# VHH binders against Phosphopantothenate--cysteine ligase 2, part 5

Target 1, 323 residues: Phosphopantothenate--cysteine ligase 2, of Oryza sativa subsp. japonica (Rice) (q0j7n5)
Amino acid sequence: MAADPTTGGGEAESFFRAAPPLRDQDRVAGDLADFVARHSGSGGGGRLAGVVCVTSGGTTVPLEQRCVRYIDNFSSGQRGAASTEYFLKAGYAVIFIYRRGSKQPYCRFLPEDSFLDLFELGEESDIQVPESHAAVVKTAIRNYRKAIDEGLLLKLPFTTIFEYLQLLQMVGTAMNCLGRQGMFYLAAAVSDFYVPWESMAKHKIESASGPLNMQLNQVPKMLFILRKQWAPSAFCVSFKLETDPDILLQKAEAALRKYGMNVVVANELANYKDVVVMVTSNGRTTVRRPSKEDDVEEQLIDLLVEMHSEHIMQLNQDVHKLT

## First folded at step 1 (VHH)

Design b2 (framework vhh_lunsekimig_d3)
Fold by ESMFold2-Fast, scan of step 1:
Structure b2 (fold): chain B 323 residues (1-323), chain A 120 residues (1-120)
Amino acid sequence: as target 1 above (323 residues)
Amino acid sequence: EVQLVESGGGVVQPGGSLRLSCAASGFTFSRYWLYWYRQAAGIERELIASISYGGSTNYVDSVKGRFTISRDNSENTMYLQMNSLRAEDTGLYYCAKGLYYSTFHGMDVWGQGTLVTVSS
């Protein structure tokens, strides 16, 4: 609503010029260039279904340059982590932009608060995994190592809105050379407002300084910039999460038109693990998990893979083919 | 092992109704998209209706408002309720199983077909 619908590259360029330097930027750039080059199709052999950038977890907005106070957009990263597993299963290479500490692919079923319960000491003080957990742990290790060792999964961590948008810009521009074979699956919970780095207090704000004066600027509309400048031929999927189901579908349809998304996935907060609605220019498709033991992401990714395949072939994105 | 079997076809007068059934075995029925196809004499087989594992439906324009696709996951059965039947609805009706909402990657299992004849 507060966003200028005509926001273009000028505001984004100002944001990136003023942002603090990305930690390990040269290493990230090198890893990203190597990953994209490996999957650009120049080497022959079996072809991938595509390359997808999955964003996962929530961004933070720091309030001081040298203080730990921040505004956090809470997200577990469940959607992005689960979706990454299914994209890998479907034959994709995945660039996983994730919030540090959020759920990781293949580790979603592992206890975070009971980490030591995964292990026991054997008779010779060997570290062992109890048989009750052995199958889950072995499957996780095999799948994770295969994805990493075959160069199919690149993990890029963020914490702040500055890191997130710098990574998204780097990945978006790097993936542009993949054309229609590129997909963006934008499941991260992204802050709408931020404190400009150069406007931040460098130290803790003290009570003796008087009232807290905090300037919040609107985050530039990166979905628009992604579609118009960074990767205009890519297949783009964004997410809408709401508590009110009637408002949810209206917002999803508005976002589809406003930002030129190929698909908007609409989730209600109360049932986001059970059901999603895919909104496209051709209509709405409801995806429900068959049971509480199933992932809704499994069928969601199967449908998106099909739609992306049609996009690559330069076909109408009507997935029904009922003509 | 994986099998789809259609039933419920027959001869009906214009304006009449029929309900087709598709009984499934050998796979986890509730996890798959299911489709009804129609083939008229001398015409290519066409998709007329689809239903997702979650219950979302789609129809070709010529049958929309007249036909209703449904599924019963407890009985491993899919249905096609056909109302206000027209002579143009005459054909062999096939049920099919696919992995995706779209038919782009094709169907991996087909039924044997059931004949619907609308005659006046």
Scores: ipSAE 0.000, ipTM 0.134, lowest interface PAE 18.2, mean pLDDT 79

Design b3 (framework vhh_podentamig1)
Fold by ESMFold2-Fast, scan of step 1:
Structure b3 (fold): chain B 323 residues (1-323), chain A 118 residues (1-118)
Amino acid sequence: as target 1 above (323 residues)
Amino acid sequence: EVQLVESGGGLVQPGRSLTLSCAASGFTFSYYPYGWYRQAPGKQRELVAAIYSGSTLYADSVKGRFTISRDNAKNSIYLQMNSLRPEDTALYYCARWSYGLTRYFDYWGQGTQVTVSS
């Protein structure tokens, strides 16, 4: 009797088989392969601290194939955007998987709802940036363009749970060749349930049509597949957000063990911008921002970079997975 | 346009070796992971080996005997089969693993027959 070595991924295989095709999939695959190749090998790896995949923002679950109605796991993307800036500052190359419309690296201080307020008409009706915003906009442009032009930031957008998981699979698989130099920083708010694409209503659901009938399936636990198959040697960081502080640390410790994470970052909804707790097999570390003008992400990323460096230096770590 | 073509199959005595090759064309080979599947008469198709960027995965029935490898410059994957047994007799398929497409393995070859008998 032969056994299928991918039996643990049966639900994942079913999900990807039924998912709608990812737009520009071959282009994304090419961009990703080129990005990883640029930052791998003996020469490239010598100058970088590592390569990190940062996921950011919230996924949506479409209810119709035309995507008029959906369930949104809203997240501003503040954590992922800020963390990307600090990873770049720390000497990482960053693959940024982000929700369309969420906060972008270097743009967190720009007006969200008042795009035209960033501009004014000067003499001869030329477009100018008001003096009050010019310094912030100029700094954002310079930092962003430097990261893109130097090939240190690759941005991969998503909206739906289908797009998100397809991108995570592609990135995880592509980063596997980096071994221990790869890091996953999984800060996106991910849907627990979805409506299968093939079973969706193709037309707008009418409010006068009576009760909404939906088939909800559980989203496969991709953290198992990431850890066991896609990138088994990578340094993995996941997030737990809770309203109840009494169960937060218990849930974080359970997730650490269950999914084989290197670090679980635990935060309470009431104070997530002020303080986080890093949970590892070696214990807990509390990180608090010094003031309201500082980012908690600055110290958090510095500590994760240090832990990742230790992970890279470990010998024969793959032997524990083989035996 | 997209093609995966297996070769290297044949009749072989128990305990001997065969190398299967799969040549890919019509797409950018280096972007994708690949697998070898086999199907014996009256049995289900099973995954024998898979190769992702730098990692490999094997069925328990072939661990220590089979080795999967890839050559991105030649757009090819290989399956080195050592210590062949009668139970290894099957049609062997090469498959490309889908990155974000609706199918997990989205392209398959026609298969190459391996027969292990005395």
Scores: ipSAE 0.000, ipTM 0.158, lowest interface PAE 18.3, mean pLDDT 78

Design b4 (framework vhh_podentamig1)
Fold by ESMFold2-Fast, scan of step 1:
Structure b4 (fold): chain B 323 residues (1-323), chain A 118 residues (1-118)
Amino acid sequence: as target 1 above (323 residues)
Amino acid sequence: EVQLVESGGGLVQPGRSLTLSCAASGFIFSRYAYGWYRQAPGKQRELVAAIWSGSTLYADSVKGRFTISRDNAKNSIYLQMNSLRPEDTALYYCAATYFGSYKLEDYWGQGTQVTVSS
């Protein structure tokens, strides 16, 4: 019996040892430590509902060290951006780990390809917001600036699978001191396979020069390591997206047990904006948006906040029983 | 035809309540910002309240007194006005604004008069 306390712990360590250094790692570590300290009670931050790490967007897998070719796990980041707004509204501090170029909180309704339509030039060539757009633009600016200026939103960008997993490890270990007050909302689309950094070509792959020879390794199961080692007391939410509805709920239940998640949010690709199913050890809850103009995330976050509150209260009840 | 029609205006005494309604036809809500604007005699038109998917905005002068809401099934926007003051006297306009292009399509109602006086 070769007992290993954590399945995949050794492969996770090997991944991080071989990964390229994270850009501005020391600065990220400092910003993260300051943010967590401010909200852990040591900073005198009052009564927050909790601190949540939201991951958003899709990872890329580079095929070359000087990245010309990559595999993209595309995600718009709509779910993570919308959910971040509702967590902030619910009284959370949010660490937002996001894919560069994906949807941002408070900006998801603004036109991407018609951005300049939001502005006009005045008589003195100053930039003005037309009265017709004032409501949209002012609401977005007010909510965003409030979240940043009050130290309630920390944004951490990634592009590659290497950057994503290094950030997740740093955030997971930093949030461990929050115990049950911590929550992980893991909505990013994460690559299943990667090319090891040391095995990559140092220059552009020439498509006509011969057979393409690449070593593909499976990405380590970081959700299990997060639950067992980095932040074992945190409330963890993961996402399962399937094209086959017949196996969606079975796979969600399997992920719940295998990775030790508190909740798995199951989405069918055909209707992910309209309906989600929350899968827990206590059963299933279907969440539907009331209309095409509402966010499914509003009710989803309300229910998750309620469940997280119960998770926190369980610790207080257990402490009371010991006295 | 795209049209906005306001109703519910009138003469009310100070401290009373009034609800304005705006019925929208010929378009859908998902590409538009919606709001209530007012214009008092001798003043510029000002934004009173706005609603756009997931967010509401209120002028400082009406916060806590006015509430904007919408009914997507009826394509209607409402303004509930409580604790009315003489300073609230104005012509109230419902507006919908589309911003998906380099030329904006704005839709305005004809306005409904609100007079706060004995």
Scores: ipSAE 0.000, ipTM 0.167, lowest interface PAE 20.2, mean pLDDT 78

Design b5 (framework vhh_8h5u_2)
Fold by ESMFold2-Fast, scan of step 1:
Structure b5 (fold): chain B 323 residues (1-323), chain A 121 residues (1-121)
Amino acid sequence: as target 1 above (323 residues)
Amino acid sequence: EVQVVESGGGLVQPGGSLRLSCAASGFTFSSYWYAMGWYRQAPGNQHERVAIISRGGSTNYPDSVKGRFTISRDNAKNTGYLQMNSLKSEDTAVYYCAKSYYGFTQPFDYWGQGTQVTVSS
């Protein structure tokens, strides 16, 4: 049975009306409009492989309006950061919605616990990169600056579930004009439950007078709204991460049908860097990295890019003549 | 200005072969053109799609030309090609190199003037 998009839309609308205002909303809206216009074939007439929205990192759920306590969905952002590099390499323009502090494109080589080991002091106490790392760092800087300066990478930061969903709505609606040229690569770890903004104010008053009472509401299923209203023609890829392999594929197949995804990428927490399973209406494809030094994302993105192209071409194949 | 220029058309006998070229200017296939196609219009007929190729190399052909025509691209030379073998009188048309409209079924825009292919004895 098909879900009611009106019922789902009403819940989503209530969420957005009650959410705190997005910081720099007008600037984000302007940057996003300019970015989409640049890559939609308007004005510039460019013909990219596509435009992809990559979501990356984990959302937080604040428990107070002044955020001192929160619930965090852990994610390093490795998959989204790596995938962004490969999408850019494949000729996509990328809108990168990311958790502040998570892994960044072209910066995944940075040492986490020994950051200063990346540098050394020269004769005049100038900061230098050791010769062993110089080529990698220079390539990273070159690729990053090229992507930013040529308007191929737009970075949109979030921390909270409210910021994340507001950005997703803005990007989804802005990308609607791209039709099937648009892709969503939804790799962020998204909170299932949240504390409504007005409920936080209520709990602050109640906690001041006695025991803390906390009400968690389910986060509205924005994938339905994305597929039905915001960007119905876009190619959508979602992720399913499970600790239990026995139910992983069944859950991925259920999510594919339930949310109308083109692809669900399924993996186990224990081996998500080594292997993924792409689930489509046509079956399952296992993608495995050749070695521990390789990225599974390289082959994953190559396959997704080809699937996106074939999906667009399949529609065109059904229309053989001009009217 | 963004433009494509078709070449390689001509008169050929039934069963013969021709190779059409599509030279792009003002944009590059590796950066801007993620799919290209060849379209044709025969005298008295509607325009029709002949071949499409994605940036990744996936191809698609209507049954009328499948097995006889091969579309390809050379991103380094910014040029697309259509190799036409076992030509028939029914293949007589003006051939156009065009971008493929993704998410739109009709209409398609043409980028060049076209190149005439005539298959006659």
Scores: ipSAE 0.000, ipTM 0.120, lowest interface PAE 20.1, mean pLDDT 77

Design b6 (framework vhh_8h5u_2)
Fold by ESMFold2-Fast, scan of step 1:
Structure b6 (fold): chain B 323 residues (1-323), chain A 121 residues (1-121)
Amino acid sequence: as target 1 above (323 residues)
Amino acid sequence: EVQVVESGGGLVQPGGSLRLSCAASGFTFSYRGYAMGWYRQAPGNQHERVAIISYGGSTNYPDSVKGRFTISRDNAKNTGYLQMNSLKSEDTAVYYCARTLWGYSSYQDYWGQGTQVTVSS
């Protein structure tokens, strides 16, 4: 690792000090502390495979403080939502940091544009689900309610780059006490540049004002801060998405080394649902879904779970050697 | 009154064949979006999917059974089948039928009681 040790620390602190206050920060902090505390003890039985933070969807960069215009890093949230389901199936507790309006776990198959078609009115004007959809909807409700009611899924919404990075800092810091039991699965599409909050127009920008001049600052390198300060013992998975396959693997390998990631998952925009390449210090593994009706995330998560288990067991073996 | 009933298991010698059947009542595999899958559990192992078939007849298999097992369905009879050829001792397991969604293995519902397949002597 040759990364500048001063990069990120000062920039991150300046970013957070200048950022707008996070909505409901005290409630989020309380919910997060309770969730982590519930899962930090491995008491008799070791029931959980681990705790994972999944980030999902795309961030927006507001152009005004009272924002009606923004730059959107659009992402459907398919990767994060699907992966959350498979992590829960694998026995993980999941902190799901997601873009408002993006795909939700257990709801990916539901018709968002035709939501009311899931229901019909009975003779007493009661709401019913048609038999043709009833089993699918009931399965979604059962899986979702089980995860929520058993305290295995915590959902934390964001829209802006400011909200996203504040949530990531809070979650990263809170998960530090989990050590090697913690995993970060960083699938969100994160803005590279932003307009500093204090330099933004407070009201809608007038389009007839002539040339638009904006100061764009680079978003601080949070992967570096996550690895070095917030959660140094966690298992970290990041994503690289490229349109050019020739540079994709080179960028993935560079990111692995520069930010100290355990795994970088490389995808091409054209086929990200069909195939991914897992890049580790031990080499590359290609994961391909057998058909367009399968989830590539199923095998991807199975492989990551095995790698994380090895990461955790390394600590246990080291502890046993002390006795 | 929702039921899945597996049948057709038994004892067979290596290299032999068996055909498993899955009959569903109180629900259907016949609507678009629903798939049926065959899963197995050997002693000491977790459940693994050995075949899946969509409403339209698209199929998928893991490498361990590909070319030896064939899944099919009869939508009119609400039944599914698993044809198992060139059986190996490693295929010994209890086989289960489940309704699922194509591409969403986490959405299984209506597991049956299973049928024992033993490949020996």
Scores: ipSAE 0.000, ipTM 0.122, lowest interface PAE 21.5, mean pLDDT 79

Design b7 (framework vhh_5j56_2)
Fold by ESMFold2-Fast, scan of step 1:
Parts: sequence; structure tokens; C-alpha cells
Structure b7 (fold): chain B 323 residues (1-323), chain A 128 residues (1-128)
Amino acid sequence: as target 1 above (323 residues)
Amino acid sequence: QVQLVESGGGLVQPGGSLRLSCVASGFTFSSYYRYAIGWFRQAPGKEREGLSSISWSGSGSTSYSDSVKGRFTISRDNAKNTVYLQMNSLKPEDTAVYYCAAQLYGSRYFTSPEYDYWGQGTQVTVSS
């Protein structure tokens, strides 16, 4: 007979054993342990709505161990950065796993290519922020500093699929003690295929050898491992992006059932800033931004916070029924 | 601009103790979580070695290299903008110039290339 789906952990374990070592792993582990301890019940964090892990930006797949060539899953990080701001506003502590160079919370309006456009010189050559931006910049600085200084935002950077999955495993495992108070908001664009790290040493890409033929392996199904092993009681939100709207909702409903997600947020590439569909076991909810000046994430996060509160309350009701 | 000034170095016998201090200026330690301060050392003819780091905001998460774990302790005093390295059970091989370094505008990595600002160093000599 076929192996139990619980053997999916063996696939993940093999991936992590073969992966290159995560840079600064001991430091990341310490920062995570401190952050989770601060926001657990023992840390006196009774005012928190919950703790959420937000993943943001796109992963890269390196093609050579000692070279700079890679396959990139493009994502600006807009969704994760905006959502982090609204989770913080809603009273959450946030672990922000992000692609280096992607959009940051409170910095989404900042020019990517022209940092100096934020400033002008006064008559005495003093540095000033233009009045048109001063209020927004001051609010961004205040909110960012408050979140960081109060220990409500932990930022963990990645570039490669290996770093991303290593961080997700560490965060998932660390957050397991939070039970239903934990939420995963998995908005990163994750590579479906990769070149195994050990295989890169054997397969050199030579420019004179004709067509490029690469052996790609499927990335292990980490959503399944997160739900089954790392954080089984957490509230899990995943994202499904499609160019074809006819198959989008069907695929979102299939992913909800297959991976045991609490919510799948369905986005069409053409309008992902304007509208999303939240798919749950109870049905579908369409969220639309009222205008182009609004963030769709504001209403999305408000609804997810409400659903998460219900998820927490359902456990309390079940415990009362059993006693 | 960020400046770092080390003090507390000197001559000590094997098995002795020293406490190094690093005073930072140009930023408020309590204002940004992304600020991290680390201690490094370099002996003549050897590469620069990372020893310990501390995050400035929050709980003050710490890390240590295997060569100093259990012997050295890093700590901070936010009110004095100072980071300390308490060095116990000193050995002759601990003889080096000790540097304080700050990481800004990036992730809190504990490697020499990730640190943007460096002090001038303080000499520690462990000898009989």
C-alpha cells in the first residue's frame, strides 16, 4: 500500500538536510525565541490580538553554488508589506519574513530608484522633507519606530528558496506553542521547482554546450508540513494567483481542501490591488477597495482578524463542551 | 554619523578577567530594532574574527562564537549608549585588538562584511 501522508515530513527533512546552512541561524533562533516568549501568555502580552507570521516577496532558485545565476519569482512585496501595517494596527505582533529588496512596512510609498527625491535642500543647505510628503513620512517613522521599539515587529530577510523554507520551518516550529493565537499569512511568491544544492556541484552550465538543459526538482509541499507538523492549531491563510479567472476559484477551493488552510485568498493578476476573494469552508467573500487611494488589504485584514477571533473562540467553546 | 569608541583593554594574566566598553554616538540605541552592535578581534597575522553581538531594541538578543561561549558575556546599557563585553577565563590566545562594530540599514547578520561602522580598537594582551 501507499505510504501514509505523514511521510511528507521525510521529504521536508531530506530537503533541509541537503540545503546549504542558513546564515546566522543561531542569531535568528535567538531572536525568534525572544520574540515568541515576549508575546506568549508568560510574557504578559494579554492585550495582543495574536501573533502573525507574514511572508512577503518572491523566492529565487540559484542555478550554481558559487555563481550569481538564478531563477526569480517576481513579487514587489506590496501585499505582505501593506498587510503587516494593518495587522500591527489591529493589535498583532508580526514576524515579517521578506525578500531582500522587496517593499517594507510603512515604506511602500518611498521611491525605489530615487531615495534622494524624498529630500530637498533649504537656503542654508539644510536637509528638508518637502511639505507635500512631510506628514506621511512623519507618520511612517512614528509607526515604524513604535512597532520596532515595542518589540511588535521582527524582520527576517531571505533571498533563496532554501533560506525562505528554512526560516518558515524555524518560525512555524517556534510559533507552535501559541496554538490558535498563531496566524500564518503566506503571501510570498514561492518557487514550485528548484535545483538541489548538492546537484549544482555536479552540473556546470557551460556556454559552448548548446541548449540549456536543467534538472529541476519539485519543491516539497511546505503548506502541508506547516499544517500537519509545525503549527497544526494555527490559523493559516494562503494565496492563489492566476491569470485565468475561470479556474482561479476552482483552484482556490481545491487548495483549501488539499492543504487544510483556513482561508485561501484568490487573486487575479490583472486586478490584485483592486479585488480579492476570500475562500473558506463556509463560502466566498469578495473584498473590493472603494477607490484607488485605498488599500484592499485594509478590509482584507479586518475580515481575517474577525475570522481569527472566531477560530480562537471555537477552541474555547469546544473545551467547554468536553468538560 | 555613527561613531564607536572602545575602552577597557590592557594587560592581564591567564585566567584573569577584563570588561570592554563601547560607547556609541550619532544614534539613539533604543530608537531602532535594526541596530546591532558586535565585538570582533584581530590578532597579528590572523583574519578578523566575530565574537559576539547584541540587538539594541527589544530583549537584546545575543549570539556568541564557539571560541568564547561560556567565557564572554555581551550586555547593553541603553541609558548610557554603551555595550559591554565581559571577558572571563582569559587565555594567551585571546590576545588581540578588540573592535566594536555597528550594523545599520540592513538585517542583523553576524559577519564582518555586514557591519558598516567600526571603532578604532582596543588592545588586549594575555601574558604572564
Scores: ipSAE 0.000, ipTM 0.116, lowest interface PAE 19.8, mean pLDDT 78

Design b8 (framework vhh_5j56_2)
Fold by ESMFold2-Fast, scan of step 1:
Structure b8 (fold): chain B 323 residues (1-323), chain A 129 residues (1-129)
Amino acid sequence: as target 1 above (323 residues)
Amino acid sequence: QVQLVESGGGLVQPGGSLRLSCVASGFTFSWTGSYAIGWFRQAPGKEREGLSSISYSGRGSTSYSDSVKGRFTISRDNAKNTVYLQMNSLKPEDTAVYYCAADFSYYRTLYHESAYDYWGQGTQVTVSS
């Protein structure tokens, strides 16, 4: 059997050195440090089930430094937004790394292109929410404000692959102190290739159809670095989306072994809202929603919370054996 | 054959307490078998109401309906293959037949009884002086 090659992070370090500076990096670092410190150790009073990093939405690959052209790995953010709501309901603190413009927790009921259809003008030109939407809007506001005001939800936006990976590194490194209490729920659709920032065109392109010498490099395998260096004791969940069901489970099992994930969630594009398969070293578990009014994420998160609890208890048993 | 048997019901005064037990046979509490056990009740002339659920894990995800939250507590003993419902501060409105149910479809809901695959025969709880 072939041994997996040792990944030392040389490519990852080169990527981060060459990447453009993360916008508001010092503010992000401060917010992240405060958030993790608030939820570390006995400070949770037994109320927190854990701290989870949820990644959501799709990354873009800029083709020019002036941000005129992008390759977009599209994802609505439905999975990450819904899952964030259920993690908060389950007693987690959530670090939500999300694509700007993707679906947000508690806002999944919003019309895609018709924000103003949520409102009416009243008799005195005051803004009103129609009775048909009032209950949903009020519940969304209460849940969202509670999560933010109680310091249970930290939102970190990205657009590009560079921003995404820089945020993932910062969050992974910051969460390392949580050990097995940390969870990564990696639902973002991440680009497999990128144009290195330093090699991008700085000049005006004279023709949109002109042949350009564009080098596409493989994105460094950051899941290896996350698992081996940044947060080795964390409970890690990744996703596999396929159009071909015959190869989906094979690819999910391969990803589980290759990246050392605790769980790979496998789903088909055609039915990803209805059914998912959780792949672990112990086997496969099919999770399905009973109706179209239900979220598959509710059952998925309940199961992941149970598995994470067992992962945490295993650490406690190991500590007892050492004493 | 999968079977659930409830016990612990009876007549109790308002403000009193009861502990219901649900013993499972024909399957074991495991992540590959039964993911959730729920408690439901049905009063005469009313539809069945979901009250509480608990999942496999030792930390167990628990859920409670608004009508019983803060008064009822669900727990399990996996070694005895048993789930308990501790009922405190009982009211006349709690009078009903209480059922336990097992969910093998991995969906945990208090309000969707159709998600539960197996049901016990029920135990009567009467809250009256």
Scores: ipSAE 0.000, ipTM 0.129, lowest interface PAE 19.9, mean pLDDT 78

Design b9 (framework vhh_7xy4_2)
Fold by ESMFold2-Fast, scan of step 1:
Structure b9 (fold): chain B 323 residues (1-323), chain A 120 residues (1-120)
Amino acid sequence: as target 1 above (323 residues)
Amino acid sequence: QLQLVESGGGLVQPGGSLRLSCAASGFTFSSYYMAWVRQPHGKGLEYIATISWSGGSTYYSDSVKGRFTISRDNAKNTLYLQMNSLKPEDTAMYYCARSLYFGTRYMDVKGQGTQVTVSS
């Protein structure tokens, strides 16, 4: 029955055709092409551990074409930001698809509404960083500048579900040439439903009118399309967040099978900073941070890096056996 | 019940070889990294080697690199350590350990041990 190659693909094509144009699409395409080419094993840096696409933060669903109202799938971006730091530390190049305003790599220590508290005025009104923050800030600057200047971190911002899915398609397609060297770390909180662009109100919804009636369509299943069309050989990690622990692992195992993921990371909303469960075809591995001062992402990324290495080696071993 | 049972230790002359085995039960062996550590009499634990859950990646301490080989058989739930060119300094109780990743930081359980004595 598998004679219809457009199952799922036709819905995605319709979504992308009807979507509003992506902001700076040509620049994004150029930046992606340059970034992938830099890390495809050509040039001096052919010993990179891999290239990972990290998605981070939550998508919004606009309710009007001139958007002043939206539905928000909130996520702080903590996991994606922290994981990006550890992937860079592990020798990866990172394409960071992130929600504007969410947590950034190396900037997770910044207080939300206290930017100016990082600074004080010295003699002659020069800007200084207090000694209590100096070491953390200096380390952040060094690590961030190194990652950017060495071309190891590409940041691609989104706000809406339309921007997110267009970026994911572009990145997935660009990374396809990396085969098994590519990894997708899909930590963004993605909307399941959206308002089609062509059916939206063009202006602010009239609040003086009676009941608000709104038709929501289901977002096409992009995990299927990523695995079938955009990057079928990549190592894919998805996330399952639940409030009910009784169903968390069952849903994670179902998602692993349904979407063909290599790993599903399962976590409860209440303790996602403290513990995660990695679900694979080989079983379950529980990762806990040793203390509140540690990141659970450090152990999580170490384990994923090793699993990804095995994924790459398995293909190389199979190719050598065939030749 | 989680068990790690080491075997294969004994007395061997300098320059000789021994093969240690560790039988694992009570957990999904193929989902874990496995390590060998040793403890000389009256000293602390010394890290020897780690092998990834699939067996594709290994890491060795400098003191044994080139002489010892860690391996595993996931179908048999068994970890191995092939020890060649043994030195008197290799005399220790050898322990099998379960781990989440390479190095000592991620080890959570250790077996009962098997004694290796290298002397004339």
Scores: ipSAE 0.000, ipTM 0.198, lowest interface PAE 13.0, mean pLDDT 81

